# Designs tried in a protein design chat: miniprotein binders against Uncharacterized protein AF_1993. Part 13

Target 1, 103 residues: Uncharacterized protein AF_1993, of Archaeoglobus fulgidus (o28286)
Amino acid sequence: NYYYEANYDKELVAYDEGVFNDRVHFTSELLGPGTYRIIAGGTGIVEDIEIIDRSGNVVAKHEDTTNLLYGSSNSFVVRVNYAPPNPGEEYEATIEIYRYVEK
Below, E stands for the ipSAE of ESMFold2; O stands for the ipSAE of OpenDDE; V2 stands for 0.75 times the mean of E and O plus 0.25 times the DockQ between their complexes.

## First folded at step 16 (miniprotein)

Design j1 (from z4 with A11V; at its last look DockQ between E and O 0.95; V2 from the best seeds 0.86)
Fold by OpenDDE base, look of step 16:
Structure j1 (fold): chain B 103 residues (1-103), chain A 93 residues (1-93)
Amino acid sequence: as target 1 above (103 residues)
Amino acid sequence: SKVRITIKIEVDSPEEAFRLLEEILRFALELARKLGIFIRYRIKIEDGTFEIEIFVEAEDPEVAREFAKKIEQLAREIADQMGVKVEITIEVE
């Protein structure tokens, strides 16, 4: 996002990619408090972006975006669920998580 | 008690909207720290649209209510100072 990038430094804290033909998910390491940009990409379908608290509970599901600007005052985990665009179809899934740091 | 605070900023100047959003968030985080509670938030920034959703959960419903009230108050105060309009919705979940 322009405004955040103009006012914050963006640090890549998680990245992964792969090729799959069934439903898969990416689960991040524990992210500390802060504001993050979560970008789910590739050729697959991004079903949702889940936010999981330190206790392992899903506290939020975001189905309306693949580029999520999200933060927390507590540590949390990000889980992105991917699915093939068609049943059994091979697809690429990518995930990028950036932490914004005040300049 | 879970409370969701949605603040939509209506402004002609995106820069001002962003500043307001950041101030609200900063205050929210500080207040949460003071109250010993945790908050989560989602920010939506599009061309001409600035929105922040703050999710607060507290064991004491009064704390959650107070938090929401203070956030609303602050948001309105800053918005007024900046000459910006805000739409604030508080929902108890």
Scores: ipSAE 0.860, ipTM 0.928, lowest interface PAE 0.4, mean pLDDT 93
Fold by ESMFold2, look of step 16:
Structure j1 (fold): chain B 103 residues (1-103), chain A 93 residues (1-93)
Amino acid sequence: as target 1 above (103 residues)
Amino acid sequence: SKVRITIKIEVDSPEEAFRLLEEILRFALELARKLGIFIRYRIKIEDGTFEIEIFVEAEDPEVAREFAKKIEQLAREIADQMGVKVEITIEVE
């Protein structure tokens, strides 16, 4: 939050939004090493934020937050899984991914 | 070998807690590079708490252990110098 924002510049590296009525996921491009903020939002359920390595393996699952501050010394992919709050219900889903860069 | 290092910083001075967290992360990234290993990390700064979880995957368990030991050692040394309290947990997964 504030402490990272005060000390680092942010570079938007991924953004998407849409309206859905089924389970969907967002999968990022391959992200380079660094520290990232991953913000999943909207009116649907964010089931998890997954970290996927270069080989396609899920190496981490985060079910406890929709605003994840995460980093790696290697490249990785982010996948966010969304579900409708009720079966068939329309919902909004948003995703923002920022990379923190040295000022 | 998979190791998780959790460092929770008790907040008396948020600026000092953030400085400690940044020093730990910078050192961890450099040590990982020197040891030829990769690390992932999650940072939690919310509700007055500062926490970093560092995840290490190393083929050699001794390398993972060396990394974890050095990170713990550094974190405790700097925390003592700054007068900041830390809680460190090392888990083998």
Scores: ipSAE 0.795, ipTM 0.909, lowest interface PAE 0.6, mean pLDDT 89
ESMFold2 (binder alone), look of step 16: mean pLDDT 81; pTM 0.785

Design j2 (from z4 with D12K E59K; at its last look DockQ between E and O 0.98; V2 from the best seeds 0.88)
Fold by OpenDDE base, look of step 16:
Structure j2 (fold): chain B 103 residues (1-103), chain A 93 residues (1-93)
Amino acid sequence: as target 1 above (103 residues)
Amino acid sequence: SKVRITIKIEAKSPEEAFRLLEEILRFALELARKLGIFIRYRIKIEDGTFEIEIFVEAKDPEVAREFAKKIEQLAREIADQMGVKVEITIEVE
């Protein structure tokens, strides 16, 4: 996002990619408090981006975006769920998580 | 008690809208810390659209209510100072 990029430094805190033909999910390590950009990409379908609290509870699901600007005053985990565009179809899944840091 | 605060910002410039959003968020985080509660938030920035959704959960419903009230108050005050319009929705879940 332009405005965040203009006012904050962006640090990559998580990255992964792979090729799959079934539903998979990426689960981040525990992220500290802060504002993050979560980008789920690839050729697969991004079913949703889940926010999981420190207790392992899903506290939010975001299905309307693959580029989520999200934050918390507490630590949390990000889970992105991917699915093949068609049953059994091979696809690529990518995840990038950036932390915004005030300049 | 769970409360969702949605603040939609309409400003003459996107820069002003963004500044207001940042101020609201900063205040929210500070207030949450003071109250001993945690908050989560989602920010939506699109062309001409600036929105922040703040989610607060507190064991004491009064704390959640107070938080929401103060956030609304602060948002409106800053918006007024900046000459920016805000639409605020508070939903208790």
Scores: ipSAE 0.871, ipTM 0.934, lowest interface PAE 0.4, mean pLDDT 94
Fold by ESMFold2, look of step 16:
Structure j2 (fold): chain B 103 residues (1-103), chain A 93 residues (1-93)
Amino acid sequence: as target 1 above (103 residues)
Amino acid sequence: SKVRITIKIEAKSPEEAFRLLEEILRFALELARKLGIFIRYRIKIEDGTFEIEIFVEAKDPEVAREFAKKIEQLAREIADQMGVKVEITIEVE
């Protein structure tokens, strides 16, 4: 939020958006060490944001936010999971991942 | 061995809370490098509350314990110097 943006620059490292009628699993490229902001937006229901290690193991699941501030001293992958909508409905999903860098 | 360190920061000034959080994180990353371990962390800044959760997974449980102890010691030391209250929880999983 404000405190990180006041003290760090942000670099966009992943972006995707679309309209969907089923479950969506957005998986990032391998991200290097650092502090990241992961924002899962749109009208869809986000089930969780998962952190995946280099070996492909899910090491964390975050079900309590769509705006996750997370970091690692090692490389990792982010996966954002959207629930399927009600039958016959569609939703928008937007995924943004920023890396914070010193100014 | 999996250890989770949760540090909740209660400060009169959000700028002081953020500064403490940054110092803790910087130290944690350096200590992890020195001990040859990796850490992951989640930061929560909501409603004037600052919290950092640090997750360490180390093959040697004594290394994980040493990390957690040193983080707790540093966090309490800096909090005292700044006049900031912290609540620290260490969980072994």
Scores: ipSAE 0.825, ipTM 0.922, lowest interface PAE 0.6, mean pLDDT 91
ESMFold2 (binder alone), look of step 16: mean pLDDT 83; pTM 0.813

Design j3 (from z4 with D47N T49K; at its last look DockQ between E and O 0.97; V2 from the best seeds 0.87)
Fold by ESMFold2, look of step 16:
Structure j3 (fold): chain B 103 residues (1-103), chain A 93 residues (1-93)
Amino acid sequence: as target 1 above (103 residues)
Amino acid sequence: SKVRITIKIEADSPEEAFRLLEEILRFALELARKLGIFIRYRIKIENGKFEIEIFVEAEDPEVAREFAKKIEQLAREIADQMGVKVEITIEVE
């Protein structure tokens, strides 16, 4: 995180939060080309962060992080999938997406 | 045609590793623009380790492989000039 923060400004492009008790997803607006930081959180399970192309195809799935540094030379959509920590259990889900811009 | 280029960077100075990563990415984006192709990338900076994965999708397999070859050549040339170690893997999927 330090290296990007030291060299780039961050522009918040998406933020959401909510309380749920079932599986839900967050789907972003179409994001333009650039380098992004995608931070998924809350008290539930973040199952994956998916990258979706303009045609609606899932072109990448990331199950190994909730703080993803990702970019593209083309437009794309981010989808984050959440699940309750236990069946039916209430949980909070959060999402923050920043675009890095030159200082 | 799908190609994945993984570049792992090891340097005495993390600032130099980051500079190399930025230069590789800048070149990759410009080359993709010139070739009329799109790329996606994931950057991992953890515990002092710098890694970039570049994903190329091109209709012509030769274009995808030429892109990968040029990225590898550039990365190795700059790494040598900077005294930075790189490990580069090119995978065709």
Scores: ipSAE 0.794, ipTM 0.913, lowest interface PAE 0.7, mean pLDDT 91
Fold by OpenDDE base, look of step 16:
Structure j3 (fold): chain B 103 residues (1-103), chain A 93 residues (1-93)
Amino acid sequence: as target 1 above (103 residues)
Amino acid sequence: SKVRITIKIEADSPEEAFRLLEEILRFALELARKLGIFIRYRIKIENGKFEIEIFVEAEDPEVAREFAKKIEQLAREIADQMGVKVEITIEVE
C-alpha cells in the first residue's frame, strides 16, 4: 500500500511457496504485536486468511482479500488456506508477510 | 464481551485521512495497553477510502464499552480538528 510504504519500512518476516494439487495451508510462526501486510498469491485459489491467537483459536477469517493489512496488540499466527483452481489441478501458492516498522 | 469498532474516514486529502487513521490506531493501542486488554485491527485503504476495524475483547463488558466509547470520542475530536469526516459504527458481538 502506498501510504504505508511511504511512511513505514517493510520487513519480510515470512515467505513460502510451493506447487500443489490439493488443498493446502501455510501457517506462519508466531508473529509479535504489530501491523502486517499479508499477501497470498499464486495460481491457486486463496480460500481465506485466518488469524489464530496464541491459544490456537481462530479469531478471524478474511475471505475478501488476498492482500490483508492486519495487526494486533498481541501475538498471533497467520494461516492461509489454498485450493486448486479446479479439482486436482496443479497450482502455485505463495505467501508473503511483511511487518511495518515506523521510520 | 466482543466489540467491533468500524471507522470510515473521508477527507479531501488522502494524506490527512491516513494520518487520522494512524492517530486513531496509535491511541487505540495505547488505550488497550492501559486497560490491560488486547485488540486486533484490519485496515482497508483503497482509492480515497480509508477504513479501520478495531476488534476488542474484554472479560468485563464495561471495559469493552469504555474502550469503544473513548475511541469514538477521540476519533471524532481529531477528525473535527482536521476537518475530516468520519463514520463510526460500534457493534457488540
Scores: ipSAE 0.874, ipTM 0.935, lowest interface PAE 0.4, mean pLDDT 94
ESMFold2 (binder alone), look of step 16: mean pLDDT 83; pTM 0.818

Design j4 (from z4 with T6V E10T T49R; at its last look DockQ between E and O 0.96; V2 from the best seeds 0.88)
Fold by OpenDDE base, look of step 18:
Structure j4 (fold): chain B 103 residues (1-103), chain A 93 residues (1-93)
Amino acid sequence: as target 1 above (103 residues)
Amino acid sequence: SKVRIVIKITADSPEEAFRLLEEILRFALELARKLGIFIRYRIKIEDGRFEIEIFVEAEDPEVAREFAKKIEQLAREIADQMGVKVEITIEVE
């Protein structure tokens, strides 16, 4: 996002990629308080981006975006669920999570 | 008690809208800290649209209500000062 990019620095806190042919998920490490850019990509289907609290509860699901600007005053975990575009079809899944830091 | 606050910002200047959004968020985070509660938020910035969605959970429903009230008040006050329009929706679960 232009406005955040213009006013904040981004620190990559999580990155992963792989090739799969069935449903998979990426689960981040525990992220500290802050504002994050969560980017899920690849050739697979991003089913949703889940936010998990410190107790392990899914507190939010975002299925309307693959580029999520999200934050919390508490620690949390991000889980991205991927699926093949067609059953059994090989696909690539990518995840990037950036933390915004005030300039 | 769970409260969801959605603030949609409309401004002639997108920069102003963004500034308001940031101020609201900053205030929300500080208030949450003072009240000893945690908040989550989603920000949507699209062409011509600035939106912040804040989720707050508190054991005491009154705390959640107070939080929402203060956020709304602050948002409206700053918006008024800036000449920006805000649409605020509060949902209590």
Scores: ipSAE 0.874, ipTM 0.934, lowest interface PAE 0.4, mean pLDDT 94
Fold by ESMFold2, look of step 16:
Structure j4 (fold): chain B 103 residues (1-103), chain A 93 residues (1-93)
Amino acid sequence: as target 1 above (103 residues)
Amino acid sequence: SKVRIVIKITADSPEEAFRLLEEILRFALELARKLGIFIRYRIKIEDGRFEIEIFVEAEDPEVAREFAKKIEQLAREIADQMGVKVEITIEVE
């Protein structure tokens, strides 16, 4: 956000959007080491943002935000889990992942 | 071995708080590289307050403890030099 945006450039590394009526998830490609901004949006419920290591293990689960500032010295995968706000209700889901790079 | 380090920075100058956070992270990444370990981190920034959570996974518990001790030492030393407050919690699992 302000402090990172003022001091770093952003590189878009993942983007997706869609309209759904059931539980869905987005799983990124393997992301390299670095500091990332992960923004999960839309009109549905973002249940969590999970961090998955290169062996396929879930190593972190974030249920308290839809705008996560996260990084690693190792490669990792991001998985975001969405649910309809009401059973069967149509909703929009969006995901944006940026990598911060030096200006 | 798993260690969690939480550093909360409170400063009247948010620019100084951000600089301290950046220095801590830079040092942590370099130390991890030197020790041959991996770290993950989450950063939380609120008006005038900065928090970083650092998660360490190492085969050798002694290495994980050395990492945590050095991060705490650095954070407290620089915070004192800058006249800002830090709250540091280290959890071992």
Scores: ipSAE 0.844, ipTM 0.924, lowest interface PAE 0.5, mean pLDDT 91
ESMFold2 (binder alone), look of step 16: mean pLDDT 82; pTM 0.801
OpenDDE base, look of step 16: ipSAE 0.872; ipTM 0.934
ESMFold2, look of step 18: ipSAE 0.828; ipTM 0.920
ESMFold2 (binder alone), look of step 18: mean pLDDT 82; pTM 0.802

Design j5 (from z4 with V3I V56I R65E K70R I71L; at its last look DockQ between E and O 0.96; V2 from the best seeds 0.87)
Fold by OpenDDE base, look of step 16:
Structure j5 (fold): chain B 103 residues (1-103), chain A 93 residues (1-93)
Amino acid sequence: as target 1 above (103 residues)
Amino acid sequence: SKIRITIKIEADSPEEAFRLLEEILRFALELARKLGIFIRYRIKIEDGTFEIEIFIEAEDPEVAEEFAKRLEQLAREIADQMGVKVEITIEVE
């Protein structure tokens, strides 16, 4: 996002990619408090981006975006669920998580 | 008690809208810390649209309400000072 990019530094805290032909998910390491940009990409379908609290509970599901600007005052985990665009079809899944840091 | 606070910002300048959003978030985080609660938030920035959704879960419903009350008050005050319009929705879940 332009405004965040203009006012914050962006640090990559998580990255992964792979090729799959079935439903898969990426689960981040525990992220500390802060504001993050979560970008789910690739050729697969991003079913949703889940926010999981420290207790392991899914506290939020975001199905309306693949580029999520999200934060918390507590630590949390990000889980992104991917699916093939068609059943059994090979696809690429990518995930990038950036932490915004005040300049 | 779970509360969702949605603040939609409309400003003549997108930079002003963003600034207000940042101030609101900063205050929200500080207030949460003071009240001993945690908050989560989603920010939506699109062309001409600035929105922040803040999610509160507090064991004490009074604390959650206090948070919502103070946040709304502050948001409106800052918005007024900046000459920016805000639409605030508070939902108890």
Scores: ipSAE 0.876, ipTM 0.934, lowest interface PAE 0.4, mean pLDDT 94
Fold by ESMFold2, look of step 16:
Structure j5 (fold): chain B 103 residues (1-103), chain A 93 residues (1-93)
Amino acid sequence: as target 1 above (103 residues)
Amino acid sequence: SKIRITIKIEADSPEEAFRLLEEILRFALELARKLGIFIRYRIKIEDGTFEIEIFIEAEDPEVAEEFAKRLEQLAREIADQMGVKVEITIEVE
């Protein structure tokens, strides 16, 4: 993802973290239009990154990455679904969301 | 109406591929504004491969079709001017 880093500044627009032992999901606040990098991390399993429209509908579900480069011409919410690596096992979950802005 | 447009960019220079990707996205956003629709997009840059997926959800299927046709035409035209090859797939969901 060198190309976006070389050409744009990043603003951190959402961050969350916690320690859990069951399934949880983290959701962002409503994000405005723009291009974003969404990074789901921690020691657990990131099952998917969901995109939710302003009405609350899940409009996209990404199961193939924990580092998603995504954008919209409208507002949206990001939700990340986490699971323990083994049943009942304690794990850390994080989400970082950056907006790319012109330098 | 839901349409997914996938544009995969094949260029000798990754800098040219990135520039084309940015131009495509800029045109897509302006076209969406002109047509009064919203778009979402996912960008994949892996192993020198540059791909953008554009997702359209419009009440009027004719508007979604017009967007897809005009975006494909513009992407091919710009790619040709730059000497860059593109693969474009349009899926109606």
Scores: ipSAE 0.798, ipTM 0.910, lowest interface PAE 0.6, mean pLDDT 91
ESMFold2 (binder alone), look of step 16: mean pLDDT 82; pTM 0.801

Design j6 (from z4 with F18S F38S R40S Y41S R42S; at its last look DockQ between E and O 0.83; V2 from the best seeds 0.00; counts 0 for: pae E 2.6 > 1.5)
Fold by ESMFold2, look of step 16:
Structure j6 (fold): chain B 103 residues (1-103), chain A 93 residues (1-93)
Amino acid sequence: as target 1 above (103 residues)
Amino acid sequence: SKVRITIKIEADSPEEASRLLEEILRFALELARKLGISISSSIKIEDGTFEIEIFVEAEDPEVAREFAKKIEQLAREIADQMGVKVEITIEVE
């Protein structure tokens, strides 16, 4: 059992899903300081998960994960980029973002 | 002043390694709050390699250096307790 899962509760702070056949992205609201679990999924390709600061600058980019544990002392925005698994193919894209909170 | 701290742990148990890296993350956030500095961090897990990256922004370079030293000390203590190898890289930008 991982430390955060064992010692903290999770609060769902963002959720979205949809069916697409083109490239799309999800952009969160501004999230406050804290520790977050960011889970991107569906039946398509998750190209990357980007962390964007309050000024709109990309400060981190993760191209090889769909389940990211991220902690910050500053506010930030999450952006996830999706693509169809094959050209023109319908796919589902999902995003779940949890904030860890003290029990 | 900007500092990047990278801590890699090589371990056979992904769950235990992830748990310890997550404890480093919790400690780092609390220390940053006490010192009044800004940080962000992510944990990356690959087969056999477990890594945390911590990005530090502080107006006072000495505070950033103190933060990095305390994180390094914690990481080395955890690695010794686990009996595993750790690689620590501290980059000043």
Scores: ipSAE 0.382, ipTM 0.764, lowest interface PAE 2.6, mean pLDDT 87
Fold by OpenDDE base, look of step 16:
Structure j6 (fold): chain B 103 residues (1-103), chain A 93 residues (1-93)
Amino acid sequence: as target 1 above (103 residues)
Amino acid sequence: SKVRITIKIEADSPEEASRLLEEILRFALELARKLGISISSSIKIEDGTFEIEIFVEAEDPEVAREFAKKIEQLAREIADQMGVKVEITIEVE
């Protein structure tokens, strides 16, 4: 296992799932400073994972990962954008956000 | 002042990469707290790609620079201890 997975406890702070046939996005509640595991899954295409600051600015955008270890000294919001694998195709979108907590 | 620090490593396994990169992350967050500056960091561990990216925002550009230097120093030290190669890029935005 990776270091955080092995040495920290994970606290689920956000979870959602759904079935869609068009582009959708999940937006988390405001998350406090810390280290998080952001997992975007399902059968759809994860277009990107966006990190948004308290002012609404996109401070980070990740298009090449569905499993992100993210740390921030500031509060932030996570936005994950999903798309159907094919136009109009039904798909499942899932999001899990864990906060790592010291044991 | 905004600074982007990118650290790429060559490691034998994702687990090995994780130890180094996540240690950098932990250090970075702590250092940022001490200095009262803002950072965000993402770690990517994919097949053939082991990378951490740190974005630094500080009112004083010198503080941002010093932060980056400390991160670089730590990364190199850990890499040396682990016997892995690192590539570090520091960009001022």
Scores: ipSAE 0.657, ipTM 0.884, lowest interface PAE 0.5, mean pLDDT 92
ESMFold2 (binder alone), look of step 16: mean pLDDT 80; pTM 0.772

## First folded at step 17 (miniprotein)

Design l1 (from z4 with T6V E10T D12K T49R E59K R65E; at its last look DockQ between E and O 0.96; V2 from the best seeds 0.87)
Fold by OpenDDE base, look of step 17:
Formats: C-alpha cells, structure tokens, sequence
Structure l1 (fold): chain B 103 residues (1-103), chain A 93 residues (1-93)
C-alpha cells in the first residue's frame, strides 16, 4: 500500500512456507500491539485469515482478502487457513506478516 | 458490549483522506488506553476508498458506547476542518 509504505517502514515479523496436499493452517507467534500487513499467498486456496485474542478466542475471520491491513491495541495471533485447489492436489502456501513502524 | 465503528472517508485528495484516517486511529488508540480498554481495527485503502473499521469491547456497555460516540465526534470535527466527507456507522452488538 502506497500510503503506508510512504509513511511507515515495515518489518518482517513472520514468514513461513510449505508444500501440502491437504488443508493446513499457519499460526503466528503472539504479535504485540501495532498495525500489521498480513499477506497470505501460494498456489493453494486461502480460506480465511483468523484473528485470535490472548484468550484463544477467534475474534475475527477475514475471507475477503489475502492482503490484510489489521491492527490491535492488544496482543493477538494470526491464523491463516489453506486448502488445496482440488482435493488432494499438492500446493504451496506462504505467509508474510509485516509490522509497520512510523518513520 | 461489542461496538463496531465503520468510518468511510471521501476526500478530494487521497492524501487528505489518509491523514484523517491516521488521526482517527491515533485518537482511538489514545482514548482506548485512557479508558483501559482494547480495540482492534481493519484498514481498507483502495483506489479512491479509505475506510477504517474499529472494534471495541468493554465490560461496561456505556464505556463502549461512549468510546464510539467520541470517535464519531472527533472524526466529524476533523473531517469538517479538512473539508472531507465521512460516513460513519456504529453498530452495537
């Protein structure tokens, strides 16, 4: 995003990738307060991006994007759920999480 | 009590819209801290569209609602000063 990139630096705080043939999920470590860019990619289907609070409750599910600009004044966990494009089909799943830091 | 605040910003320049969005967010975070509550938010920036969605939960429903009202008030005040249009929706769950 141009406007955030123009005014903030972004630091990679989480990255993972893998090859799978069934439904899987990536779960981040606990992220501190802040604004984050969450990017889910690969050749698989991104089912949704879940936000999990400190109590372990899913407080939000985002199914409308694979590039989510999200933040919180509290700590939280990100879970991204992936599925094969076709049943049993091998696919790649990737996750990138960046924290924005004001310049 | 759960309150959802959606602020859609329309401005002549995207820079102005973004500035307003940032100011709203900064205020929201500060207010939340002062009130001892937590908020989470989603930001949507697309071509010509600037939107911030704020979620607040508080044990005291009055606190959550007051928070929302203050955010709305601030957003409208700043928007008016900047000559920017805002559409604000508050939903209580």
Amino acid sequence: as target 1 above (103 residues)
Amino acid sequence: SKVRIVIKITAKSPEEAFRLLEEILRFALELARKLGIFIRYRIKIEDGRFEIEIFVEAKDPEVAEEFAKKIEQLAREIADQMGVKVEITIEVE
Scores: ipSAE 0.871, ipTM 0.934, lowest interface PAE 0.4, mean pLDDT 94
Fold by ESMFold2, look of step 17:
Structure l1 (fold): chain B 103 residues (1-103), chain A 93 residues (1-93)
Amino acid sequence: as target 1 above (103 residues)
Amino acid sequence: SKVRIVIKITAKSPEEAFRLLEEILRFALELARKLGIFIRYRIKIEDGRFEIEIFVEAKDPEVAEEFAKKIEQLAREIADQMGVKVEITIEVE
């Protein structure tokens, strides 16, 4: 996104990748308050991006994007659920999470 | 008490729309801190439209309502001053 990239620096706070053939999820470390870009990718299906509070409760679920611009005034955890594109099919899954910081 | 505030910004100058979005968010975070509540938000930027969804969950419904009213008032005031159009929806869940 041009507007955020033009006005903020990005700090990479999470990255992972792998190859799978079953359902799998990625769960981040506890992230501090701030505005984040969460990018889920690969060759499989990204079923949702979930926001989990400090107590372990799912407080938001996003099924409509793989590139989520999200923030909080409190700490939270990101969980991304992946599935193979066809039953048992091998696929790649990736996750990148950036925090936007003032220049 | 759960409140969802959706602010849709449409402007001829997308730079000004982004500025309004950032001012709204900055005010929302400061107001939440003053009221002792937490907020979450999702930002959508697409083809000349800027949208922010703000989610408030507060024990006291009066505090959540105060937050929503103040955000709406600020957003409309700044939008008018800047000549930017806003559409604001407040849902109590």
Scores: ipSAE 0.817, ipTM 0.918, lowest interface PAE 0.6, mean pLDDT 91
ESMFold2 (binder alone), look of step 17: mean pLDDT 83; pTM 0.809

Design l2 (from z4 with F55W; at its last look DockQ between E and O 0.96; V2 from the best seeds 0.87)
Fold by OpenDDE base, look of step 17:
Structure l2 (fold): chain B 103 residues (1-103), chain A 93 residues (1-93)
Amino acid sequence: as target 1 above (103 residues)
Amino acid sequence: SKVRITIKIEADSPEEAFRLLEEILRFALELARKLGIFIRYRIKIEDGTFEIEIWVEAEDPEVAREFAKKIEQLAREIADQMGVKVEITIEVE
């Protein structure tokens, strides 16, 4: 996003990728308070991006984007759920999480 | 009590809209800290549309309500000063 990129630096806090042929999920480590850019990509289907609180409860599901600008004043975990584009089809799943830091 | 505050910003200048969004967020975070509550938020910036959704959960529903009211008040005050429009929706979830 232009406006955030113009005013903030991005620090990569999580990255992963893999090739799969069934439904999988990526679960981040506990992220501290802050504003984050969560980017889910690859050739698979991104079913949703879940936000999980420190107690392990899913507090939000975002199905309308694969590039989520999200933040919290508390610690949280990000879970991204992927699925094959067709049953049993191999696909690539990627996840990038950046924390914004004021310049 | 869980409350969602949605603020949609319309401005002649996207830079102004972004500034307002940041000010609202800063205030919200500060207020949450002072009240000892936590908030989470989603920011949408697409094609000149600026929107922020803030979720607040508090044991005391009155705290959640007051938080929402203060955010709305602050947002409207700054918006008025800047000459921008805001659409604010507060929903109890």
Scores: ipSAE 0.878, ipTM 0.935, lowest interface PAE 0.4, mean pLDDT 94
Fold by ESMFold2, look of step 17:
Structure l2 (fold): chain B 103 residues (1-103), chain A 93 residues (1-93)
Amino acid sequence: as target 1 above (103 residues)
Amino acid sequence: SKVRITIKIEADSPEEAFRLLEEILRFALELARKLGIFIRYRIKIEDGTFEIEIWVEAEDPEVAREFAKKIEQLAREIADQMGVKVEITIEVE
């Protein structure tokens, strides 16, 4: 996204990738308050991006994007759920999470 | 009490729309800090429109409603000053 990239530096706070043939999820460390860009990708299906509060409750579920611009005034955890495009099919799954910081 | 505030900004200048969004978010975060409440937000930018959704959860529903009212007031005031259009929806959940 041009507007956030033009005005903020990005700090990479999570990165992972792998090849799978079954349903998997990625769960982040506890992230501090701030504005984040969450990019889930690969060749499989990204079913949703979930936001989990400090108590372990899912407080948001985003099924409409794989490039989520999200923030909180409290700490939270990101969980991304992936599925193969066809049963047993190998696929790539990727996750990048950046925190926006002032330049 | 749960309140969701949706502010959709449609402007001829996307730079001004982004500035308005940033002002709204900055104010919302400061107000939440002063009231001792927490907020979550999602930002969507597409096709020249900027949208921010803000969720507030407060034990006192009056606090949540006052928060939403103040955000709406600020957003409309700045939007008028900047000559941009805003559409604001406040939902109590």
Scores: ipSAE 0.803, ipTM 0.914, lowest interface PAE 0.7, mean pLDDT 91
ESMFold2 (binder alone), look of step 17: mean pLDDT 82; pTM 0.806

